# VH-VL binders against Photosynthetic apparatus regulatory protein RegA (regA), part 2

Target 1, 184 residues: Photosynthetic apparatus regulatory protein RegA (regA), of Cereibacter sphaeroides (q53228)
Amino acid sequence: MAEDLVFELGADRSLLLVDDDEPFLKRLAKAMEKRGFVLETAQSVAEGKAIAQARPPAYAVVDLRLEDGNGLDVVEVLRERRPDCRIVVLTGYGAIATAVAAVKIGATDYLSKPADANEVTHALLAKGESLPPPPENPMSADRVRWEHIQRIYEMCDRNVSETARRLNMHRRTLQRILAKRSPR

## First folded at step 1 (VH-VL)

Design c7 (framework fv_concizumab)
Fold by ESMFold2-Fast, scan of step 1:
Structure c7 (fold): chain C 184 residues (1-184), chain A 120 residues (1-120), chain B 112 residues (1-112)
Amino acid sequence: as target 1 above (184 residues)
Amino acid sequence: EVQLVESGGGLVKPGGSLRLSCAASGFTFSDYWMSWVRQTPEKRLEWVATISSSGSYIYFPDSVQGRFTISRDNAKNSLYLQMNSLRAEDTAVYYCARDLEGYSYGFDYWGQGTTVTVSS
Amino acid sequence: DIVMTQTPLSLSVTPGQPASISCKSSQSLLHSDGKTYLNWYLQKPGQSPQLLIYEVSNRFSGVPDRFSGSGSGTDFTLKISRVEAEDVGVYYCMQGTHWPYTFGGGTKVEIK
C-alpha cells in the first residue's frame, strides 16, 4: 500500500515556470528538471495563461512581476482549471501584504526573491505552514490591492463593469478605488 | 570543519526576553537552511524554529508561535533567535543546527548549546 | 503532532554484542515527494547530539558501518551490529515529514 501511494503521488510532476527574467528562468528550469519535474516555461502573463488553460500542470511557480501584467492572473487561471495545482508565487513587490494577497486568490505559498531551487522545491512540496519574514521595502495591503486592481482595469481596457465582474466586487466600490490616489 | 557556536543564554524571569546568536564557520552558510532545537531538563528534544537559506521561509511549532522570531545574516554567517514572553517551560539548552541540504528534512551538525533558564 | 515512541527506554549491552532500538510514529512518515524523513541521532555523555542515520537507512559521513537503519511507514529500527564503548549515550529518532518536527523520547545505551 505505501508503495502504491508513492507511485500515485509521484505520477504527475508537470511544472509550469512563469518569469520574464530569461537567465533566471533557464537556471531554475534546469535545476527543477534535475529534481525530477517535467517543465514548461513561459515568459509572459499571456503565454502562462495559454499553457494553464491548455495543459494545466500539477505544480506552478509564478513571478508576480511580468512585463505584460500581474502573475496573479496566471494563478487565477491555474486555480480555476486545476483546483489541486500547487502554486508558489515569487514576489518582488516587497511586502508581506503582496504574499498574503497571492495566497488569498489561490496560491498555495509564496517566496520572496532571491529564492534558490531548494527553497522552491520545499515550497512546492511543503507539508505545512510558513511565516514570511518582513520585507525590506514594506508595502501596505491597500497598495498591493490597488496595484492589482489597476492592472486588471488596464487589461479590461478601462471598462469598469468588466473589471468589477472579473474582480468579483461591487461597481461602486471599484469606482471609489479607481478615483483615489494610490495608497502609501 | 563545520562549527556552530551559540551564545546569549542566561537566567531570565518569566515574561522576559533573550536573544540567542549562532556563529557558523567551515561551510557556505548561505547555502543551508538553519534551525534551533532545544533540550529540556528532562532531556526531551524539541524543535523550535527553522529558517530557509535566504530567509524567505520560516517555521515554528505552536508552542513558540508569536513569541519567538528566527532571523539570519548571511554576510555575517550568523543565525539568531529572539525569544519574547518567556515561560518556565522554555527552560532548556538551545542548540543551533544546520539542516541537511536539499530534500533531507533533519539536522546534520549541531552546536554546543547555550543554556536558557526561566525562573523567578 | 506526530508522536514518536522509542523502545526500550534503556538497555545494557556486553561489548561486542548487538543492540536494536525501535521507533514508532503515530502516523505514516511517507512524504508527498515519495521519501521518508526519519533520522537517528546519538548524544554521548556531555556532548551535543550527532547525526547517525538520515532518511531511514542512509549512514551519515564518518558513521561506522556497524550502524544500520531500516523500516517504513510507522515502524523503524536502528541496529548496532557490535556495540563498542564509544557507542554509549542516548539515541533519538526524529521525524521531518510532518510539521512540527518531533523527536522520540530517547533510548539510553550503556555497557555492562
Scores: ipSAE 0.008, ipTM 0.528, lowest interface PAE 10.4, mean pLDDT 81

Design c8 (framework fv_concizumab)
Fold by ESMFold2-Fast, scan of step 1:
Structure c8 (fold): chain C 184 residues (1-184), chain A 123 residues (1-123), chain B 112 residues (1-112)
Amino acid sequence: as target 1 above (184 residues)
Amino acid sequence: EVQLVESGGGLVKPGGSLRLSCAASGFTFSSYAMSWVRQTPEKRLEWVATISGSGGSTYFPDSVQGRFTISRDNAKNSLYLQMNSLRAEDTAVYYCAKDRYGSGSYYKYFDYWGQGTTVTVSS
Amino acid sequence: DIVMTQTPLSLSVTPGQPASISCKSSQSLLHSDGKTYLNWYLQKPGQSPQLLIYEVSNRFSGVPDRFSGSGSGTDFTLKISRVEAEDVGVYYCMQGTHWPYTFGGGTKVEIK
């Protein structure tokens, strides 16, 4: 039961996650299960389509770039089989045009990778503030670079000198970047 | 089926240069970070270089930093390693390796490796 | 750099018997995201390394269930419950938690 939560999941809490990054998929699935969803996962377009045809879910999160093809094919099957399915697509760097196309063919929303479980949950539940029109504020090249820098920074145990060396940039430049808030 | 095929290895003198190539197929090449890993004659494995899916970020260990450059041509599904100022300790079999995680975010392990190409630096 | 130490250097196993390989890191491999990025590769004679186990205990696609990985922090183990002829080769552990990526020295597994 929601205490101060702004959302309700309803009776059908089925969620299909489609992503070929198995460790990421497992982490996200665990977080979503904790939030009350009933999970089924797929690591390919073929597997995602099979599940969508046999057991169409109430919610879906689909990575657009899969090893065996385009996640748009999974989105299309989901929309055909269950018109009320809430579909969020995940997109990596440089895939904004594909994410916009996904919304045009039936996805509810899109999020740029990396995306955390709270962002995914908000997008799936369609709160008004979580549905900005695409592509008004797409993930900029600066934001993608900033998130990549933060990832390397964590891999280097937050050692600025090591991070600057790994990214082939001046320590001073990196310090200025780390001091700023996330780009839009 | 994921396939990675290396070429460009050979025999060079210390101080010389070589350019290695890797032809990739069976996956969406531009979506994944790619790496080079070498195996010494003593069978020790050493990571050499990584490039993000877009080609915008490159990473090297200190042992090759400033001497090697990694690049990619996503239109041709090809990965390259330019090796300059070669030393005897660079003698190894060089493998092209696909990172499991997508472009630029998660470089925690390699899921597929090529057949390798041999580089010998001899004086 | 993180030093990865593998033991033993080599082992000879009678077919059907178990085998165990140890890998120790010089620092904890627990990442800030709560995951431990320790992986195992197998290089069969004349072949390239192939992924066997990732993130301590997860079997890669097509890897038989006789292979299992375990451990935490700095101490990790790869076990083969019943060694078969096709399992001969050199096993390497690898860490992906800390930059740069580093590998263990390898353990050669042979059939008696």
Scores: ipSAE 0.000, ipTM 0.457, lowest interface PAE 16.1, mean pLDDT 79

Design c9 (from c1 with heavy chain K98R L100E Y102G S104Y S105E G106Y; framework fv_concizumab)
Fold by ESMFold2-Fast, scan of step 1:
Structure c9 (fold): chain C 184 residues (1-184), chain A 121 residues (1-121), chain B 112 residues (1-112)
Amino acid sequence: as target 1 above (184 residues)
Amino acid sequence: EVQLVESGGGLVKPGGSLRLSCAASGFTFSSYAMSWVRQTPEKRLEWVATISGSGGSTYFPDSVQGRFTISRDNAKNSLYLQMNSLRAEDTAVYYCARDEYGDYEYYFDYWGQGTTVTVSS
Amino acid sequence: DIVMTQTPLSLSVTPGQPASISCKSSQSLLHSDGKTYLNWYLQKPGQSPQLLIYEVSNRFSGVPDRFSGSGSGTDFTLKISRVEAEDVGVYYCMQGTHWPYTFGGGTKVEIK
C-alpha cells in the first residue's frame, strides 16, 4: 500500500530498471508500477546506456552484475545526462567495494540482492529524509553545477584527469560534460 | 633516464623556515605533476604536496596546509617546497617524486634521493 | 583519510621460498575511471623508495617476474614467488584513488 507515495513523487515518475535477471526484473517492474512509477526496463549495459542517453529518467535502479559488463557504466551515463537522477544500485556480489565505487561515481544509494520493492522505494527516496525537490529552475541548478566543474577544471590547469580525480568522476564522463555548452 | 635531485635540507629550530629544491632531468618536466613525499624517523611515508604540470594548481594535506607552499619553474626544470612555521613533527627525509596524471595513472614512478630536514631546539 | 593496513609488520624468509604481504584499505580503491590505484613500493636499505607494482598488478619497468600483485576493492596482496637476497627491504602499499594519498605502515622483509 504505497499509493500515498504517488503524490509525493512529483510530475516526473520515470524509472529505469536495469538487470539481466528477467524474472526478478519483471516482478520488480510490476511492483514499482503499482507504486506510481513509469517504467522502462533494460537487460544489458548496452540497452541501459541507450535508454539513459535517449530518455534520461528521474529514477534508476541498476544491477552492477550484467552479462555484457558492469552496471557502473550505466550509472555514469545516468549521472552525466541527468545530474538530479536518483540512482540506487543493486549488488548480487555482496561486495562493499563495488557498492562504494557506485556511490563515488554518483549513485544515491545501494542495496544488496535480494531486495524487495519496499526497500527499493525507500532507497530511491534517500532514507526518507529529503528527496531533492524537482528542479523549478533547471538553469540555476545545472548552471551552478556546470560553473563549479569549470572552476575546478581551471584550478587544475584544464587537466581532465586531475579534475576527474578531484571531483571523484570518471575521466570520460567529465570529458563529455566539458564538451557540452553551458546549461541554458 | 629520469633523474630527480633534491637539496636544501638542514637543521632548523621550531617556528623556522626552509626551502627545498628538486632538479629534474631526462623528461619533459612541464608534462608531469610533481609531488613531495616525506619519510619520518619512524619510517612512515606521508604525502606532503602536489603541483600540476603548469604550476596553476597545488594540493596539500591538512597537516601542512597554510604552512607549506609548493612551486615550480618549468624553464629551469625545478621544483620547490617552501616550509614555514616548522614543527618537530616535520622532521623527515623529503623526497621529490614524479606524479603521473597523463592518462589515468595516479602513482609516483620516480623518486629522488631525498634531503633530510631536522626540526629541533 | 583512507587508512592503509599492512600485515605482517616484518617477515624473515629463507632464500628461494615464497613471501606474501597483505594490504587492506578502509574504503574501496576502485576509481570512477574503472581503475584501482593501489601501488607497491620497495625501499632497500639506504635507498629511496622505488616503484614495484602500479594499479594492483602491473609490474613497473625492470621489475622481475617473481613479483606479482593481486586484489580488488579493499583487499590486496603482493607475492614474491622466490625471495632473493636483493629483495631485502621495506615494502609499502599506497593508494592514489582518494585525496589525500596515503601509505601503509610498511612490511620489513629480511633473509634468514
Scores: ipSAE 0.000, ipTM 0.430, lowest interface PAE 20.2, mean pLDDT 79

Design s1 (framework fv_solitomab_arm2)
Fold by ESMFold2-Fast, scan of step 1:
Structure s1 (fold): chain C 184 residues (1-184), chain A 120 residues (1-120), chain B 106 residues (1-106)
Amino acid sequence: as target 1 above (184 residues)
Amino acid sequence: DVQLVQSGAEVKKPGASVKVSCKASGYTFTSYYMHWVRQAPGQGLEWIGYINPSGGSTNYADSVKGRFTITTDKSTSTAYMELSSLRSEDTATYYCARDYYDSSGYLDYWGQGTTVTVSS
Amino acid sequence: DIVLTQSPATLSLSPGERATLSCRASQSVSYMNWYQQKPGKAPKRWIYDASNRATGVPARFSGSGSGTDYSLTINSLEAEDAATYYCQQRSNWPLTFGGGTKVEIK
C-alpha cells in the first residue's frame, strides 16, 4: 500500500485517547503531547462518548476492549460527529476481525498492543489512499458486540455474575444474550 | 457488476407521501451503507440521509427529519425511502447511492434517479 | 453546515485547452470528493480524497488542495468532458455539495 506520509500538523491538533490501562494511557498521552498534539483522555466508553459528543477531536486512539464495553461505540460517535476525524483503534488480544469491523464502522486504521508512540503517530498522520477496500467477509456491528461479550465471558471463566458486573449490565439480559446464536 | 435500480417517476399532491425503492445487485447488500441524495430541477445536490442495512441504523438531514424514513428489505436487497407530508419544495430527482466504505461519505455507485413531482 | 462555493459557474473552452475548477469551503476540511454529472444522468464518482482518481477516470484529470481551497484540473479538454462537476465534503455531517461548475466545449 503506497502512502503519502504527512508529518505537518494543522491548526487543529486535538487528540482523544481512550483506554482503561491508566499507566499506558498516561505514558502515551505524554509522548503524543511531545509530538504536538493537544490531549484529552478517557478511561471508559461512557467518558469517551461524552467527550466525542461535546468536543469531537481531529484525531482519536480508541482501545476496543474497555471494562464498561466495546470501544466501537466510541468510534461510531466520533465518525457521526466528525467524519474527518482520523481514528486508530487498538486491541490487546482481540481477533483481527473485530478490528476490521471497527474500520468498517469508521476507524481509519488499527494497531495491536503493544503499540508505541511512533506507530500511533504514523497511523494517525498517514494520507494518500485513505479509504481502505471493504473486507470480503465483514462482521456486523451486532457480531462485534457479541464477540466482545464472549471474550469478557471467557476472561471471567464463564462466570455470568462477574461478566455482568464487568459489562455493567443486568445478569438476566446477559444470560439471554449468551443463550442466543451469534449474529450473522 | 454493481447496480442500483430505482423505481419509476412519481407525481403526488401536497400532503401525500411517496415511497421510492432502490434494488441493489452485484455485491453483499448488508456490507455497505446506502445514502439518499436529492436534486431539485436545475439545482445542486442535497444529502438527505443514510441507512446501515446490516443493523438498520439511520441518519437523516435536518431538512427532512420527522417526515423521512429509510428502510431495507434484506431478502430482496432493496432500500426504500419514504417522505411524508410532501411540499412543493420536495420536487426533485431522488438518488440512492452506495457508500464506498460504510459511512465514509464517498458515494461510489449511484442509482439512475427517481423524479418526484409535487404539484397541486 | 459547511458551505462549498464553486467557481466559475460555467467554463466554455475549446478542445485541448486546460480547465481549472475551484471549490472553496467555509471552514477547513480534510476530505474533498468530486463527481461528474451529465444532463439527465446520475452523478458519477470522479475524484476522492482531494487527489485520487476513481477507476476509469482519464489521467488528464487531477485534483489538488487542502484546508479550504481545492481544485479539479483537466489538462487537455476533450469533447466527452462536457458535464457539471460537483465538489463534496465528508469532514462534517451533513454531507454537503458545491453548486457545481458546468464545463462546455466551444
Scores: ipSAE 0.000, ipTM 0.468, lowest interface PAE 14.8, mean pLDDT 80

Design s10 (framework fv_solitomab_arm2)
Fold by ESMFold2-Fast, scan of step 1:
Structure s10 (fold): chain C 184 residues (1-184), chain A 121 residues (1-121), chain B 106 residues (1-106)
Amino acid sequence: as target 1 above (184 residues)
Amino acid sequence: DVQLVQSGAEVKKPGASVKVSCKASGYTFTSYYMHWVRQAPGQGLEWIGYINPSGGSTNYADSVKGRFTITTDKSTSTAYMELSSLRSEDTATYYCARWGYDYVEGYFDYWGQGTTVTVSS
Amino acid sequence: DIVLTQSPATLSLSPGERATLSCRASQSVSYMNWYQQKPGKAPKRWIYDASNRATGVPARFSGSGSGTDYSLTINSLEAEDAATYYCQQYSSYPLTFGGGTKVEIK
């Protein structure tokens, strides 16, 4: 099937995930492992750079907002060490300029958080496209994202700062979203 | 060990109301949305609504809107559904189901055993 | 509402055969889950986010798909697999389920 063929990972299935949200990192790593990737994870810019230098992967997913710095620094090292590495960066709401900068530095693509494991997989395997096409129903996408945000908010015991960190968005942006009515 | 335990079967006349309970245990009740799904005899599954136990926000399917209310009692970790003005087409098994989240994926991870509601004269 | 169409409605097979169940959405969806329901029992989590097996689901089950076209495959059918399987989307409210595919063992 064409769909099954597009989902082929090739001979080298190494994937580096870089994100400082440990619960998210653990769950995404498990989801990607089930899809056939061979995982290494990092929770900081420093750790991500060390892995990229020592064992450059075929695929990488890098969060741009890390506690010790900007994930773009990891992207630079990955591109320098392995020019054929397919790199997807994850960005929070309102970070379009940072996402554009990531592509200029060498990222293959970017995805807005929240992003599910299927979206990440398709972005990693797509031909050098900047962004997958949006869903046909934007209201549906808004509703799904609103529900995801509410779930993370509840997981964080309604702590706005922790929720904003996990979703990699500014606290004020999250407060605006939480104050809005749910999308239809 | 996560469990959702529902109240027993109900037989009601058309026009009556029914209230079904779903008692949760084994997890932090306010950390997960609770949904209700019904299934008419020999038919498929129909989503009818949810409640966020933390904030109390609810959402109801158009098929039951205006007759349907979901509530919670945090002190007993129990969710309730109440359906009024019962019609024959409301005859179904009603399930409560927890919306679990793997952070990046959501799904109904635990289900109650079901409560059969029969609307009969 | 997003309509999910499952086919076939019923699939009657012998142990060891391969079963392929289809779920088609009326519009593109980002998320698709599958649930197994045995007669007289509540549905049970089975596959989430198109292709991830829930804990305890045998390796013979696999899910695939994206956009509007999703499938669930059972590579070597066992007697215990006799059940109705429902797909479910959560890209928009109301949440919707397919009509189900009933897998019967001959």
Scores: ipSAE 0.000, ipTM 0.461, lowest interface PAE 13.7, mean pLDDT 80

Design s2 (framework fv_solitomab_arm2)
Fold by ESMFold2-Fast, scan of step 1:
Structure s2 (fold): chain C 184 residues (1-184), chain A 122 residues (1-122), chain B 106 residues (1-106)
Amino acid sequence: as target 1 above (184 residues)
Amino acid sequence: DVQLVQSGAEVKKPGASVKVSCKASGYTFTSYYMHWVRQAPGQGLEWIGYINPSGGSTNYADSVKGRFTITTDKSTSTAYMELSSLRSEDTATYYCAREYYDFWSGYPLDYWGQGTTVTVSS
Amino acid sequence: DIVLTQSPATLSLSPGERATLSCRASQSVSYMNWYQQKPGKAPKRWIYDASNRATGVPARFSGSGSGTDYSLTINSLEAEDAATYYCQQRSNWPLTFGGGTKVEIK
């Protein structure tokens, strides 16, 4: 019945920080080092995934918008490689849909940019009611994209033209996607 | 309804500076990267740089580093590019363009300004 | 830098014919987009993420490809398709464009 769950910094203080905003990345990395974390940084999906595969961290902070792709792809690799990794997603997007997507893939929490080092630290170390617990079987990024399209489609009362407008895609492309079975 | 409206044509002498504006409307200005792309007369498209309006982070093509500066004014939803130490080879039409982000979008430049022609001659 | 090579440089065809435009990257890319530009106008987003048509793009246009090899196909050319088409990669900085393929309708 306890509603809060707080974790203290343990022996493994490894933190992967993934963001393509280099000034922000440098400032945040320095602040997190002062708080006792051992940092590795990445500025792309490719580098983030490489580090996650080679040296899975205990903690990760991942921006969703990266130069070469979606940060959720890094989250997926992190969760697969180290199920106990505490993952905080950063986003300038701020939408509830991105928070839902992040949780379905396996993120622990999300924060809207701008976020300071204290907010990041709290999110990494605490498990409260911020987001539902990660699912036992995390979804692939493709599955999450497909579910998000279906959700928007239902919210638009199954109006293909309205859904395509909201998702910024061609109506026929959307119709093709909606006709497909869910990703494996 | 998204629109990007750019400032008018400029004619400058070599060594001068010029500041081009791109006024955005119809969306949350700080949520999308703004890129600048130029096109010399009769030539193809060349990427110049971008700015993330939320944090002010910028990135530039090596060809213009140290001479061009991209800034924003959040209160007016306007992006600026200042071209300094102008050379004849900087003669081009300069476009601002918004980068769209979504899970399926591929980060395309989805809305473009009408372009600002900068002519450098003496 | 990733270099994008478009071929052919110019394609001159009659209405109703099929056009295939090629874009080859010097290394594997994650995202390839295409833009249509008519003389005196700004480019328009045309195809994004290799194969998705932008809103308003006619069904006769299709994009395909992965890795280093991408193509844009127009199944049955119409007069309004006369334009220069540019591919653009979004995998590494700097962002780069191909040299363009000019489609001319006789």
Scores: ipSAE 0.012, ipTM 0.595, lowest interface PAE 8.1, mean pLDDT 83

Design s3 (framework fv_solitomab_arm2)
Fold by ESMFold2-Fast, scan of step 1:
Structure s3 (fold): chain C 184 residues (1-184), chain A 122 residues (1-122), chain B 106 residues (1-106)
Amino acid sequence: as target 1 above (184 residues)
Amino acid sequence: DVQLVQSGAEVKKPGASVKVSCKASGYTFTSYYMHWVRQAPGQGLEWIGYINPSGGSTNYADSVKGRFTITTDKSTSTAYMELSSLRSEDTATYYCARGGYDILTGYEFDYWGQGTTVTVSS
Amino acid sequence: DIVLTQSPATLSLSPGERATLSCRASQSVSYMNWYQQKPGKAPKRWIYDASNRATGVPARFSGSGSGTDYSLTINSLEAEDAATYYCQQRSNWPLTFGGGTKVEIK
């Protein structure tokens, strides 16, 4: 009788999507609209924080790696402004390790990219007291390490010496890692 | 090469406010969180808050909530803490400390300021 | 808040002896750090993520542990090791420290 997700979502269907991959963001936004959510989108930490402060949503989906910073900063603002907000974080980097970090910051659940609209919807609406489990298809330890190092490298403005110091790593070792092709 | 240099000792009366500075050098100021930790005479360490200089987000411990503010001046790479409505229990050495941007960095306080002693007495 | 309990409160030993410092968490933690603090000085990062020595920390220091039980060991105590050592968890907000173990040289 009712549109499927409108019944499950309740009265407040507001959803904020934060991701700097514009094609992915647009595809996901359309899919979530069809599922009954009322959408706002942001492509940066700054936009996401502004929306979270002004119009805190009932649901949020936040990518952890954004061009202007860490999506966890958006998660913090969302949790502070609306303690009952259901927050799912999406990311392609550090699949297993970031699941723990996201929960500690205040996320409700974590999904690794690629994630489809059905997985996102299930994660947003799932109920339970247990901590979110690690992703089902984790990246290799080498891939997680490589992505973590690349992220720190970008945050240090691609300064090898600063990155090596921050990671407590020998400069020569870091140079070798940065020169290598992406692990599978 | 990384240094955190704090302002000098302060003596205040109960009910006053105190503002302490922490000037950072030798790294990109906005790439690391800045934390504040205090230590009462003869006691242990207590974390009291942080600021992310990049976005300006802050978090404060319940023990100082409502009286504590952390700010930054990016142009001078300086962090500030301000504690109002001072009580005798606020007598402590206050440290700024550089931390990682999230739990995944695997380190929290790799560089510390020299400390600023704040004494609250009548 | 996660409570960290350090024991003993004070440890008085002679040079060359082994010191073992304990830190127990009220719930499981994934990230435990240790700091060395000498009188009148700021703390210094000593061990991070349970077992990794910070740059410049002598090889006689080692950290171990997981879950709720962590320890810092000094294999052969030197006079310069006299300090208070604090454990610290960064798994949950708020960040919390143990009460410290004071290492004294006789």
Scores: ipSAE 0.000, ipTM 0.466, lowest interface PAE 14.4, mean pLDDT 79

Design s4 (from s1 with heavy chain Y100L Y101G D102Y S104Y Y106W L107F; framework fv_solitomab_arm2)
Fold by ESMFold2-Fast, scan of step 1:
Structure s4 (fold): chain C 184 residues (1-184), chain A 120 residues (1-120), chain B 106 residues (1-106)
Amino acid sequence: as target 1 above (184 residues)
Amino acid sequence: DVQLVQSGAEVKKPGASVKVSCKASGYTFTSYYMHWVRQAPGQGLEWIGYINPSGGSTNYADSVKGRFTITTDKSTSTAYMELSSLRSEDTATYYCARDLGYSYGWFDYWGQGTTVTVSS
Amino acid sequence: DIVLTQSPATLSLSPGERATLSCRASQSVSYMNWYQQKPGKAPKRWIYDASNRATGVPARFSGSGSGTDYSLTINSLEAEDAATYYCQQRSNWPLTFGGGTKVEIK
């Protein structure tokens, strides 16, 4: 994978990793370094924002749940400072709505934890406009997606048009989903 | 039909601990973050912490860190806050509030509040 | 911490008058929410993401603003609008609220 990545990455191989799990952060950073990236790491929203403002990277991997706040704030600064930055957000169980919101703010893609270096690399280099499918969990994919849709619907005060806009789906498709009983 | 129902008022002496419950109904408990917000008499709102019921991860405001613990019981869809080493400045109404996830930061449903009075 | 300063602290007006409540942040924020609280009651969701009205909020209420300056406007005040209104930001940790503006009906 490393040889292929060296050719694909181009001249700017800068990568910012933001996560407050220090063992995970160090392990992932070392693995990404071996794949040809030039690493900077941050363990908080404040540190991540400072780096994004001072030295905006070509690639970023941001955990949405940090001790001092929401990784979404780092995503916003990255997008403002460097519109071509490829941003992958990491999500834990039950955080799919947050991940979709991050893509709406400007993240390129999202991955469910646990995610390995190969998955992260592929997401950073992938092409396409489709939102990724919900991660596989003990809760069924249908139930997770239904709860995500209901959560956004409630946040939009049950406004179908606004909900469809936030979820990037057709109004008619959303209306069909909202008419169904919850999945098991 | 989302509802958050909190336990009743508490009166404590300085140095004691207090535990307040917030029972959730009408939604999947583990899918939403639960926050705690307090309000001293005649004062404004202060965020004091959250819990992600799915993973149990928590975060606390510096004003209460070291004395404050949030826990959940998933089998009863109940969140708890416990505040130890109580001081007179902890006298407040404590609210639980549901967030669509920390990333949204919008408290769409609130408990009715639990008044905690710390006096000697 | 981001400090939110609300002004005025108290606003006393007659029915039918226009009320404008200010919320200023110590640094730029992208997301400002508003809550209404009546005496003895829990706060209620009121406006989210600067300008979106929550379910049940009358059309006379509107929110606006960006950066460091946000406002809540009531275009024709009614008796039921007597309450304290709090702004809240989610751009930085910790989540913070303004000190509130108390709206009183004369």
Scores: ipSAE 0.000, ipTM 0.475, lowest interface PAE 13.9, mean pLDDT 79

